# Designs tried in a protein design chat: miniprotein binders against Flagellar motor switch protein FliM (fliM). Part 8

Target 1, 374 residues: Flagellar motor switch protein FliM (fliM), of Caulobacter vibrioides (b8gxb5)
Amino acid sequence: MADELDDQAAMAQWASENPPGGGEGVNEFGDFSGGMGGWDDGGGDGASERILNQDEIDSLLGFDLSGDGSDDRTGIRAIINSALVSYERLPMLEIVFDRLVRLMTTSLRNFTSDNVEVSLDNISSIRFGDYLNSIPLPAILAVFRAEELDNYGLLTVDSNLIYSIVDVLLGGRRGTAAMRIEGRPYTTIERVLVQRMIEVVLHDLKSAFEPLHPVSFSLDRLETNPRFAAIARPANAAILVKLRIDMEDRGGRIELLLPYATLEPIRKMLLQQFMGEKFGRDNIWEGHLATELWTTQMEVRAVLDEQQVPLSRVLNMQVGDTLMLNATPDSLVELRAGAIPLTRGRMGRRNHSIAVRAEAPLTPAAKKAVQKLK

## First folded at step 22 (miniprotein; from h1 with I71A)

Design s3
Fold by OpenDDE base, last read:
Structure s3 (fold): chain B 374 residues (1-374), chain A 94 residues (1-94)
Amino acid sequence: as target 1 above (374 residues)
Amino acid sequence: SDEELEEIKQRVSELRDKIEQLKERLEEAGDPELLRKLEEEIWELLLEVWKLWIELLKLEEGDPEELDKLAEELLELEEEIRKLFQEVEQMRRG
């Protein structure tokens, strides 16, 4: 009885302080059909193609170590810093890796004389140091040089693939791949077989790049310790390509790591949307990216109000405390993905749940973030 | 088997002949399209050497001295093919 009277008094006081303002304010959310101003293909003269330095690359990708960037790792910007958005920035690189997968399927089938399926699991952006620390051991790391680019890449072969290749090539019994002695040093023969497989993949990588730009890939050395595979600085941004190789009941993974600095000389070519005739339209990748983008779960927050309060007030909150918000049931709530405002909506109820009805199109910031995803 | 070993020996001899023919064609090569074709043919020879080396490693029976000699011969052929690759790459960059 007493508690019901206090709730009614609080509701009556709230209703008296927030009268339904009958303002027919036609919120002309102006039709932000602001035309995408065509990027004027300003045929700007032969200004020397400024190759970005590493710090400019890292800043462009949001890899800057400036400590206030913690908020930049959330929502749509986390997607922008993810693999997927790095590829939409380099659409020709996808076509190159799809071509690589097709080439590798044929070449590894011929090399092993077995049925080989090669698939692209993921493409990602990663810091070089974080990559080296993430490699499951034991592995073989191939340092290779891109000759025309005057820079290096890394090819990692996992323990699964090493044993699978050795077993397939030497005619091992089906199922003996389970007798992996973890930490056994590779024999000279095992190392030679894996080296030859890596050389096949590097040859296919050359052929995959050829329609875009001639790039020769030479094997520099094989390493078993990631510490000796240091081709870049730990902070440097790199593209990580994860390939899967399946051979019936056997297989493993190859990972290609290309520092952005390695690709920088050809970056303008990689930014081109249309080399349609030379590469062919592989509709499979557009479908896969679209599927991954559509399946990507994002935390969307409905922000009712934002108040600056002392931390002591937050820590002293108890169950049953009333939070006064500067929002009414008719107030527009802001929908956010991390720090990025998506849209505004009206709060309502759908069945037993609070719901937000979007009342405005995506914000220019959200549209620009999503359009960098096209 | 002795037949498998003789087949490998014959294929190694055929590879030597193909390598010598490629050397002669490379000395006469003057155009970038021919150099690209020769690079592809050199790659196929390297793959054939690797295949023969794997076949040799699978032989459970044979004279160890003959097997070692064929393994050394395949390594020499691999080194010759790698030199031809470097020559083609130099000619393509030049």
Scores: ipSAE 0.657, ipTM 0.885, lowest interface PAE 0.8, mean pLDDT 75
Fold by ESMFold2, fold request of step 25:
Structure s3 (fold): chain B 374 residues (1-374), chain A 94 residues (1-94)
Amino acid sequence: as target 1 above (374 residues)
Amino acid sequence: SDEELEEIKQRVSELRDKIEQLKERLEEAGDPELLRKLEEEIWELLLEVWKLWIELLKLEEGDPEELDKLAEELLELEEEIRKLFQEVEQMRRG
């Protein structure tokens, strides 16, 4: 088994960053989403949230090996902290699971010989015990082993999908879940068919992880009682992936649960955006640039407006003269580092401080300047 | 029908031949890319065994002794395929 002390420390760190149910309460921030939501983070408890995020950011920045960081990062970091922290938590998982749903759509179409579409509903963090208590029964819970990671995960199949798979494979439209007698064990045939679907999904999961790190996923056992699927301590944090399987007139849900302890051996790779060349580069390039901006020290200026004025007028200006600007409080301002335009944003307030919310991607000039620094 | 049963028997025989060919190719394989290709071929054979099992299960009529014998043959093929898959995975892990 893995070192329990190291696992507890890793779980505590991840739990403080990704508490079960925490990010879904208000503002939808701190969850495993790649969106820019920094301005929406202005709740009354933002100061405590910011403190926790700063500890997490310091840990994450050590992985980039940029080496040129300085103690003057505080200003830029505070302004964009909430957006970058959420965006950078586990960007590789979004990519892996996007690949997974594409693979599953193809594999399940082949497996069922039917029109199947797999969609990613949600990636979130949850306490393991809370998850087990949340599973609507009846369901099938597959305990699987991630062989190279020497740990376990859980794949749950809801009752609608169980019936849909049996129905499509055996060519019949049998009774509904409402007609099912509670407590009835699944037949041997039903268990075999669902097990085979689960093995197809685990094979696709292996393929989805391949560009990041080869991981083999093998089925350990099937359970129908969550009490027998206790692969982690109830307080341990885990990643929960909710998938929807749509078939012509049926379907259901599959949920994939990966304890953070299971992912710990590849945590460094899951945090890294730089290796995204293997998956595609649109979302990964954005993550890399945000990380490089975070690691550089520079003065940022918010330019409200820029006008050309005759030099004689400037030389004759006195205190009290009025210079009209072609900007409104709602106008976008340009953020610059020296002469290099970084982005554009809107002025606002955050925690009783003046802030600028970025409303545009970084300019090509900013991206080029960041690449030269690295 | 008897025609459907004979098609299943033919495909089972073809699978057994493919498995034997893969065993020979695996013993000669040392290249990581060849191992990846073999793993994919072995996985496809497993999927075919599963399809044949379902087709056999759906047959309404037929000689019960022939059906049972063929079902046992499919179980044997599945176990052989799973062993080959595990061997390839172990060879690829290092």
Scores: ipSAE 0.740, ipTM 0.914, lowest interface PAE 0.7, mean pLDDT 70
Fold by ESMFold2, last read:
Formats: structure tokens, C-alpha cells, sequence
Structure s3 (fold): chain B 374 residues (1-374), chain A 94 residues (1-94)
């Protein structure tokens, strides 16, 4: 018997036992277009990157913060810490980015007059130098200024998105963006169109910050060489936000980098986990919860049937015995997370694999389990 | 495409009128909510200028002097709109 308090404890155990990195290999759904409501299907980049706090790092490495008496141990710890990214979670910033994604979906649909969907792939911490070295070229790097914060950020647009935007705005003209030519510089028109898209994104970022703290974001310059986008020291830590822009048969990626130094003037505000009136109308708590669930992996079971069978029959079962199921090949299969039924789906075949297509809305029990995470 | 060019001219004229109306409303603005609304309206005008520029770029034929004049007018409008946007941002920062 599962009481309401027991269900809440079970959901907390799910979140603790199924970190995003641990569940990637067990998701066998190739294309899961519906059925689980707001669940993230684990496509794209995957949720493989996790920000570790300092206590978790110490536990993994076996270091004790209180034991600073050893010069050799202190020296080794300093070297290890210099190689690791500083892990500071900023819950209110995650809510801002959820709002940004919603705003960008609307704004980019208007900007392109096309069906656009913006998704948040992940939020992570990274050293600035490591980020600059990681950028796949060619790309456009926009250096922008956060005016009220008196500091800078970086917005990176990948090549696929550059040409997707040019193509959708100009109608796929030959000689404009119809061919993906390696190594060529971007034309003046291409740079103008990308700059305008960047300004749309920066405007949305301003709107996303308004409930927390008004910040204006102005474009400072566009660069194609990371050497000219050095807005921070290489060792400085930054928040990296990876966004995916999907159009019907095209798209690409935008990455937003905000050094922690840029965020310092509003750091205390960003550390608050349960923001009140400022985000209440946007349902910020439910948005933050939804983001956590979207990045968490969980085990899903497809149940064909459950039967009450005498124990003696189970113990006497032999190879070749037949157990009749109360199901047919066309019967719906129940999808479950542990004991909680999620939805029902139709079993079928995709290529050489068995698949289950969700064909019912999320059950009340599953909705209630998600609510208990609040 | 004389009809397409004339439609663009009309929309440019309407946009100019909207900018002038916004300038007058900005001179009277002191309310934070009004300033927020004006800022968004100014932003929407900038988006319209960008759409007109793309439409002008895609025209196949037309009087080259008129096309050049419209392109220059759109550039002028964009510069004017950006000045208004800056003014509103300064007023909201207080």
C-alpha cells in the first residue's frame, strides 16, 4: 500500500537514484513523439554532463576540507582543484533560462515567419579558456555587454544555424546559402541577418531577466575567430547554456556563456531557490521542476500483463510450460516507472526493434507523483 | 513589380508615422509600465524595418533610383528607432 507520503518519498528516491548521466543507455525509444506529457525523450546531446558541488568532488577524491595541515596533500588538492570547474548552482538563473526558451520560440517564429522550436539542451559550468577551445569552427561569436552588470557575455551561433536562418529568410536563394562551403568567410548579407537574429535573442534575454533584475544586453561586436572574443581570463568560470533551434528540416545551435564575474552583482538574488512574487505569474517553481525532470533519466518498464498465480505453479514451472496472458498482440501495454503507471502504449516494430508508442495521456497517478516533487 | 514597390513605399510611410507618434508618447512617459510598453512597441517597429529590408532585397525588378532611396530611408528609420530604443532604456534605468 502506497500512502501519499510514501509516494513523495519514492519520487525523491527516483531523482536521487536516476541522475541524467546514469540513464542514457537504458532508453530504447527511437522516436517518442507523444504519450509521456512533458517528458524529455533524451535525444539531442543527451543529459550526460552534471555539475558537481565541492562536497561531491571531495567525496569522490577522498579529500577532507578540514585537514589542511599537510603541505603535500594541500599541494595535490590545489592542483586537482585547478583542473576542476567551480560548481556553483544558481537556481534563479535556471528559471530565467526556461523563460528565455519560451520567449525565443515566439520571437524566432516571428523573425523567420516559420515554425521554430527552441529547446534547452543543458546548463553547465566551464572554464572560459576551455570553452573557447571547444567551439567548432566556423561559427559566429557575438560579444555582448550586460549594461547594468558592467560586464560581458558571449553568444555563439553554429554554422548550421547561420545557414538555416539565411535560408529561411531569403527563401533558399542559390549563391546565398544553398551550399555549405567549407572555410569561406560569411557574406555581408549573411552577417547582417545573423546579427539581427542575435539582437532578437539578446532582447529576449533582457525580457527573461526583467522579473528578477532589469538588465539590458547590447551587442558589442561579432567575431569569427575566438582569439578576438576573450572577454574573461582563461581560468575564470562561466555558466554555459546550450540551446537547440529546430525548424522542420533545418536548424542548429546557440550557446550562451555568462562568466560568473558578470553575474556577481546579482549573485545573491540568483542563489534563491524559491522566488516569490517576481516569478509567481510565470509559475517559476513548476518551470524549475519541469526542467529538473526533463534532464533526469528514469527507468521505464513496458508491462504486458500481471496475473495472480499460485506459488506452487511458479515453483513447479518448467521450460516449455505455457502461461496464458490476458492480452493480445494488439493490446495496449502499460508503461510504468516503478510501481507508478505513466501511460499506455501500442506495441509495434521499428526496423528490427520492438517499440511502444504512447497512445494515452499521462495517468492521474503519474501527474500526482510529479506534483509531489514540488 | 511596380505594385510591390508601391506597397513597400506605403508601409515605409506608415512606419514613419508610427515613429513620430512614439516620439510624442515618449516625451510624456514617466510611468514604468508605460515605458515598458513603449520599449516593446519600438522593438516591434525595428522588426518591421528588418522585414521591409528583406522584402526590398528580394524584389526582382524596379527603378534603381527608387530602390536605392527606399534602402536609404530604411537605414535612416533603423538609426532613428535605435536612438529611441536607447532613450527608453536610459529612462527605465533611471
Amino acid sequence: as target 1 above (374 residues)
Amino acid sequence: SDEELEEIKQRVSELRDKIEQLKERLEEAGDPELLRKLEEEIWELLLEVWKLWIELLKLEEGDPEELDKLAEELLELEEEIRKLFQEVEQMRRG
Scores: ipSAE 0.718, ipTM 0.902, lowest interface PAE 0.8, mean pLDDT 72
Fold by ESMFold2, fold request of step 25:
Structure s3 (fold): chain B 374 residues (1-374), chain A 94 residues (1-94)
Amino acid sequence: as target 1 above (374 residues)
Amino acid sequence: SDEELEEIKQRVSELRDKIEQLKERLEEAGDPELLRKLEEEIWELLLEVWKLWIELLKLEEGDPEELDKLAEELLELEEEIRKLFQEVEQMRRG
């Protein structure tokens, strides 16, 4: 039937009659400081400043009464919403993206049988609504699900890359004029080829996450209209990763968008700076102790035993007196930096010196002390 | 052209054999490392099916009936591979 063609024509007519609003850049918050008073200055106590969530801010400022575009409240809301977006540094995620581009270079070379190089252009944060409004059309938007995280992400393929992939896979088999004219729908074959490339990228993304935390990414649907890719509220913050795909005399860009809400279940793992051990096979206690011994210049003492004795016994001590320790030559010795226990080890000899071989990983107290120095 | 078509037929037959082997190995698999290895092997088979489909699409010569039959076989293989992939993914998650 031609019912789908009639639906597409009606949707196109509706979209042309109802264009999306808002078409100008976002400036620094301080440059638009003509705002109203009414913000709490921060804090989580009744007499202190606190950070308000978006719903509380909207209620306090009265933005629930939508006005026209000339309303000062509407303009202030846009500035406030922009100012509430902040980049949370996620060091392990940056490592995942570095791994991703390396994997994609190999996988896309295999997929296309062409010389391909994938580069990371940019990683930033953006409001979801601002991102959708910023996408240059035509483009293909892939909505994907992060299965173990029970949430969604977005992968956008620009038109140059779409043309490049179709051309390289099909060779001289092109009515390329039809694809180069904006607004034309992609053929079924072209859509299949781009979908396959997207699935390759999602598989690489799964592989890039594997050392940190297994996450499967499955393609949910492809869209060409950003309106149908609303996987988050417009004000929600997301990480935006811009990738460049270079293929000799062609190529294009892929953008990966991950709402912070999607990453929340593994946020703690993404914040760790020493999770790099999950990308290797080193013994944790051996690696950590060796690093601390090479990098620290603090005095380390080997404690054989610790006993509480009466002060009078100490004051009356004579040369030749015997102190009975609750330790044997085989017992483990505690290594300390000051009062902070570092680890335990076994005494021995190395090159005419007394040595201690560490038998345990760093204690929680030592880890806490190191984290305080950051 | 006819030589290329016969080569594609041979590779499709080899893929079918590999799929049957993987089905048996999946029945015996319980080790997380073996499941990870099986998942990657299944993924590689999917990539090969996609490559063969493109090679078949680019053939300009040949019996249209044979080409259509082979395209249908590739579609069937893809569906079997995707089912195996889903099964391994589910087993790996728990």
Scores: ipSAE 0.741, ipTM 0.912, lowest interface PAE 0.7, mean pLDDT 72

Design s3
Fold by ESMFold2, last read:
Structure s3 (fold): chain B 374 residues (1-374), chain A 94 residues (1-94)
Amino acid sequence: as target 1 above (374 residues)
Amino acid sequence: SDEELEEIKQRVSELRDKIEQLKERLEEAGDPELLRKLEEEIWELLLEVWKLWIELLKLEEGDPEELDKLAEELLELEEEIRKLFQEVEQMRRG
């Protein structure tokens, strides 16, 4: 009894000192919050630790990131998965992988001398251990190093693609009949050809990152047993990119796995978002010029009235002549930049100077003029 | 087929000349734009060596000793190109 009171007081104090981060939780299961108290996380940095903690919680509660269930409990899973996706989204990676797909289509066509099309199937987040256990065997796992990031990634090539590449490169000549027998070790020639394809893909990956940040990717080793490709702790989160390689009636899949720890040195650049069209501005001078135009001081005219007057009347004007304006003392004044109307305002006095206070938002013409500069 | 072997020999000789020219240009290279261009040219040479190796592997005629010697030369060229590629990458990083 006394132990129960002390335990309740400690929990109340902890809960009041660590409030939720701006959201109300729903505990349909009655013990969801209690499941967080017994885990030992190995994380040091806040972003990686948060991701790992959520993946561990989901695993212990029986959640599956790939789940598609439809009952009331799966509604909570969908909300949790949406929050995880929000934390895992790296917008610049989507742009990099779109570029990668285009580069790979060109380079693999050259490498194979065949018609090749590369497609991006999906990008997702996964626990490293779950990924290794999910790989259909046989396969080739390439461990590669991101040199400037001083860390590793995986490139997995499925069996169909392995044999498709060997077939297309060797033209169905030496040893092609024997290579279709599954379960045998790959020959030296087969391993060399697949390694070369992997190096082409890694070179394209370097080129895909170039506009964002120079990163070189070098092949470290090839493995056929996932046990020997343990480049991260099983609980660590990673980005998984699934690519499909099509060659007429053949082809297969390549999967790229990048642990979040590998991406950490460039995480800030990966979180950036572009306004407007996709990554690929052709000239930074164009962007710099547009920024300077927005900060340029320009002449603004305040137009009280505008009338059409015969030229002879203008030429004959003398000091003391009067020109009747179609305006009253309370009329609004139009503010213009050249021929472009900006807004309308009322004349007044601010401190010791005549001023015009804007009474309306910017005109559509002014907004369109700004859009042309972007 | 013997004409194909002689064509491969000629292309190997041309690759050796290209490698030596790239070594000279690399020694003189001082700006990042030239280094980027050299890196891509070295990569293209590696791709050509790989294509020649496959073409040689697919030949079914010819003196086996001559074929083995040419295959060894292609392996030596590949190693040399890979060293140049690594050197250019290091120079571009620092």
Scores: ipSAE 0.740, ipTM 0.912, lowest interface PAE 0.7, mean pLDDT 71
Fold by OpenDDE base, fold request of step 25:
Structure s3 (fold): chain B 374 residues (1-374), chain A 94 residues (1-94)
Amino acid sequence: as target 1 above (374 residues)
Amino acid sequence: SDEELEEIKQRVSELRDKIEQLKERLEEAGDPELLRKLEEEIWELLLEVWKLWIELLKLEEGDPEELDKLAEELLELEEEIRKLFQEVEQMRRG
């Protein structure tokens, strides 16, 4: 009681001692009656649709270029800067990559003469420099040119895929076991085989883009050091496409990196929500929507119990306090995705993890939410 | 085997004949749709050269001089096919 009155008195005293300085700056509102100059009907010079520069793209994606690059890697700014990589969803690009996955499945099967499964793990935005620093080595980086876009992309092949492709193609030569030595330079044969695989993928990428826009992809060079694969500035935003290639007991990853500046000439086409008639039948959209729905990571919460308690009780909780819940070990827990109840399940343990076994099908609310995505 | 080597030699000869036929067809090609088909046929020839090169690499037995000569011939065919591919791409952009 007495001490709370003293803090309010101290704040009131501080506010009285720092009066806002009465700078009398008389802003004469000059009467800007400036005349309506005539709308001269200046002829429609063909408005060259101004392609956004990379700095304008980075600004739209929340890449603040004004950050003095010293402190941006630490604390809340690093979290904000990582979260500010707002992926400008390009719906048509998602369709192009779904088409690419289908093409690659066929082409790589024919190339390897083995069963190949290609899947899309994720599409994300990333800073070009952060990408180059994230590449697990050893890897092969293919710098390629998008000819009609007059710009570059990067295709990264991981070590697991390199070894898998060489092993599948060369079929059990005693040398394949010696190829698994981490940190050995790739042989000329290994490099040629991987180059040819990359050329197959780039050909499929051309075919994937063709219904949208004709784009030819030419291989410029192979690099083993990410520092020599610099096609963009470290701050520049890029689309990162993560592909997985499975060949039964073998496989690995391909990553496609497309700077937003590379796609900018076709950005308007990529922003189209509806495939025009040129991308063909409803079946592609149903397949794509199904694939994207399956690949979309969703946070699922297991809710044990819900209790209304006073805020004072929550604020007084200490580590080691016992919360009494109206749930038993045998009680059904509710699985939720955000505010949407998905199903109910029983809690259990699987090895070292808590697990929930679903006991009911998806709720009608969850089914309706998924149907609204169609 | 000597039979596998002879099969590769025959397929290499057939590829040469297909490349010469594609060159003749390309000189007469004025239609964008024909150029698209020729590009697809040229790509299939490149894939076949790559298959033959992998098959040749898998041979455990053979005269090393004959194997080296076939490897050189497959590399020459790859270069010729890549030139045809560039020519078709130039004609499609023109």
Scores: ipSAE 0.648, ipTM 0.883, lowest interface PAE 0.8, mean pLDDT 76

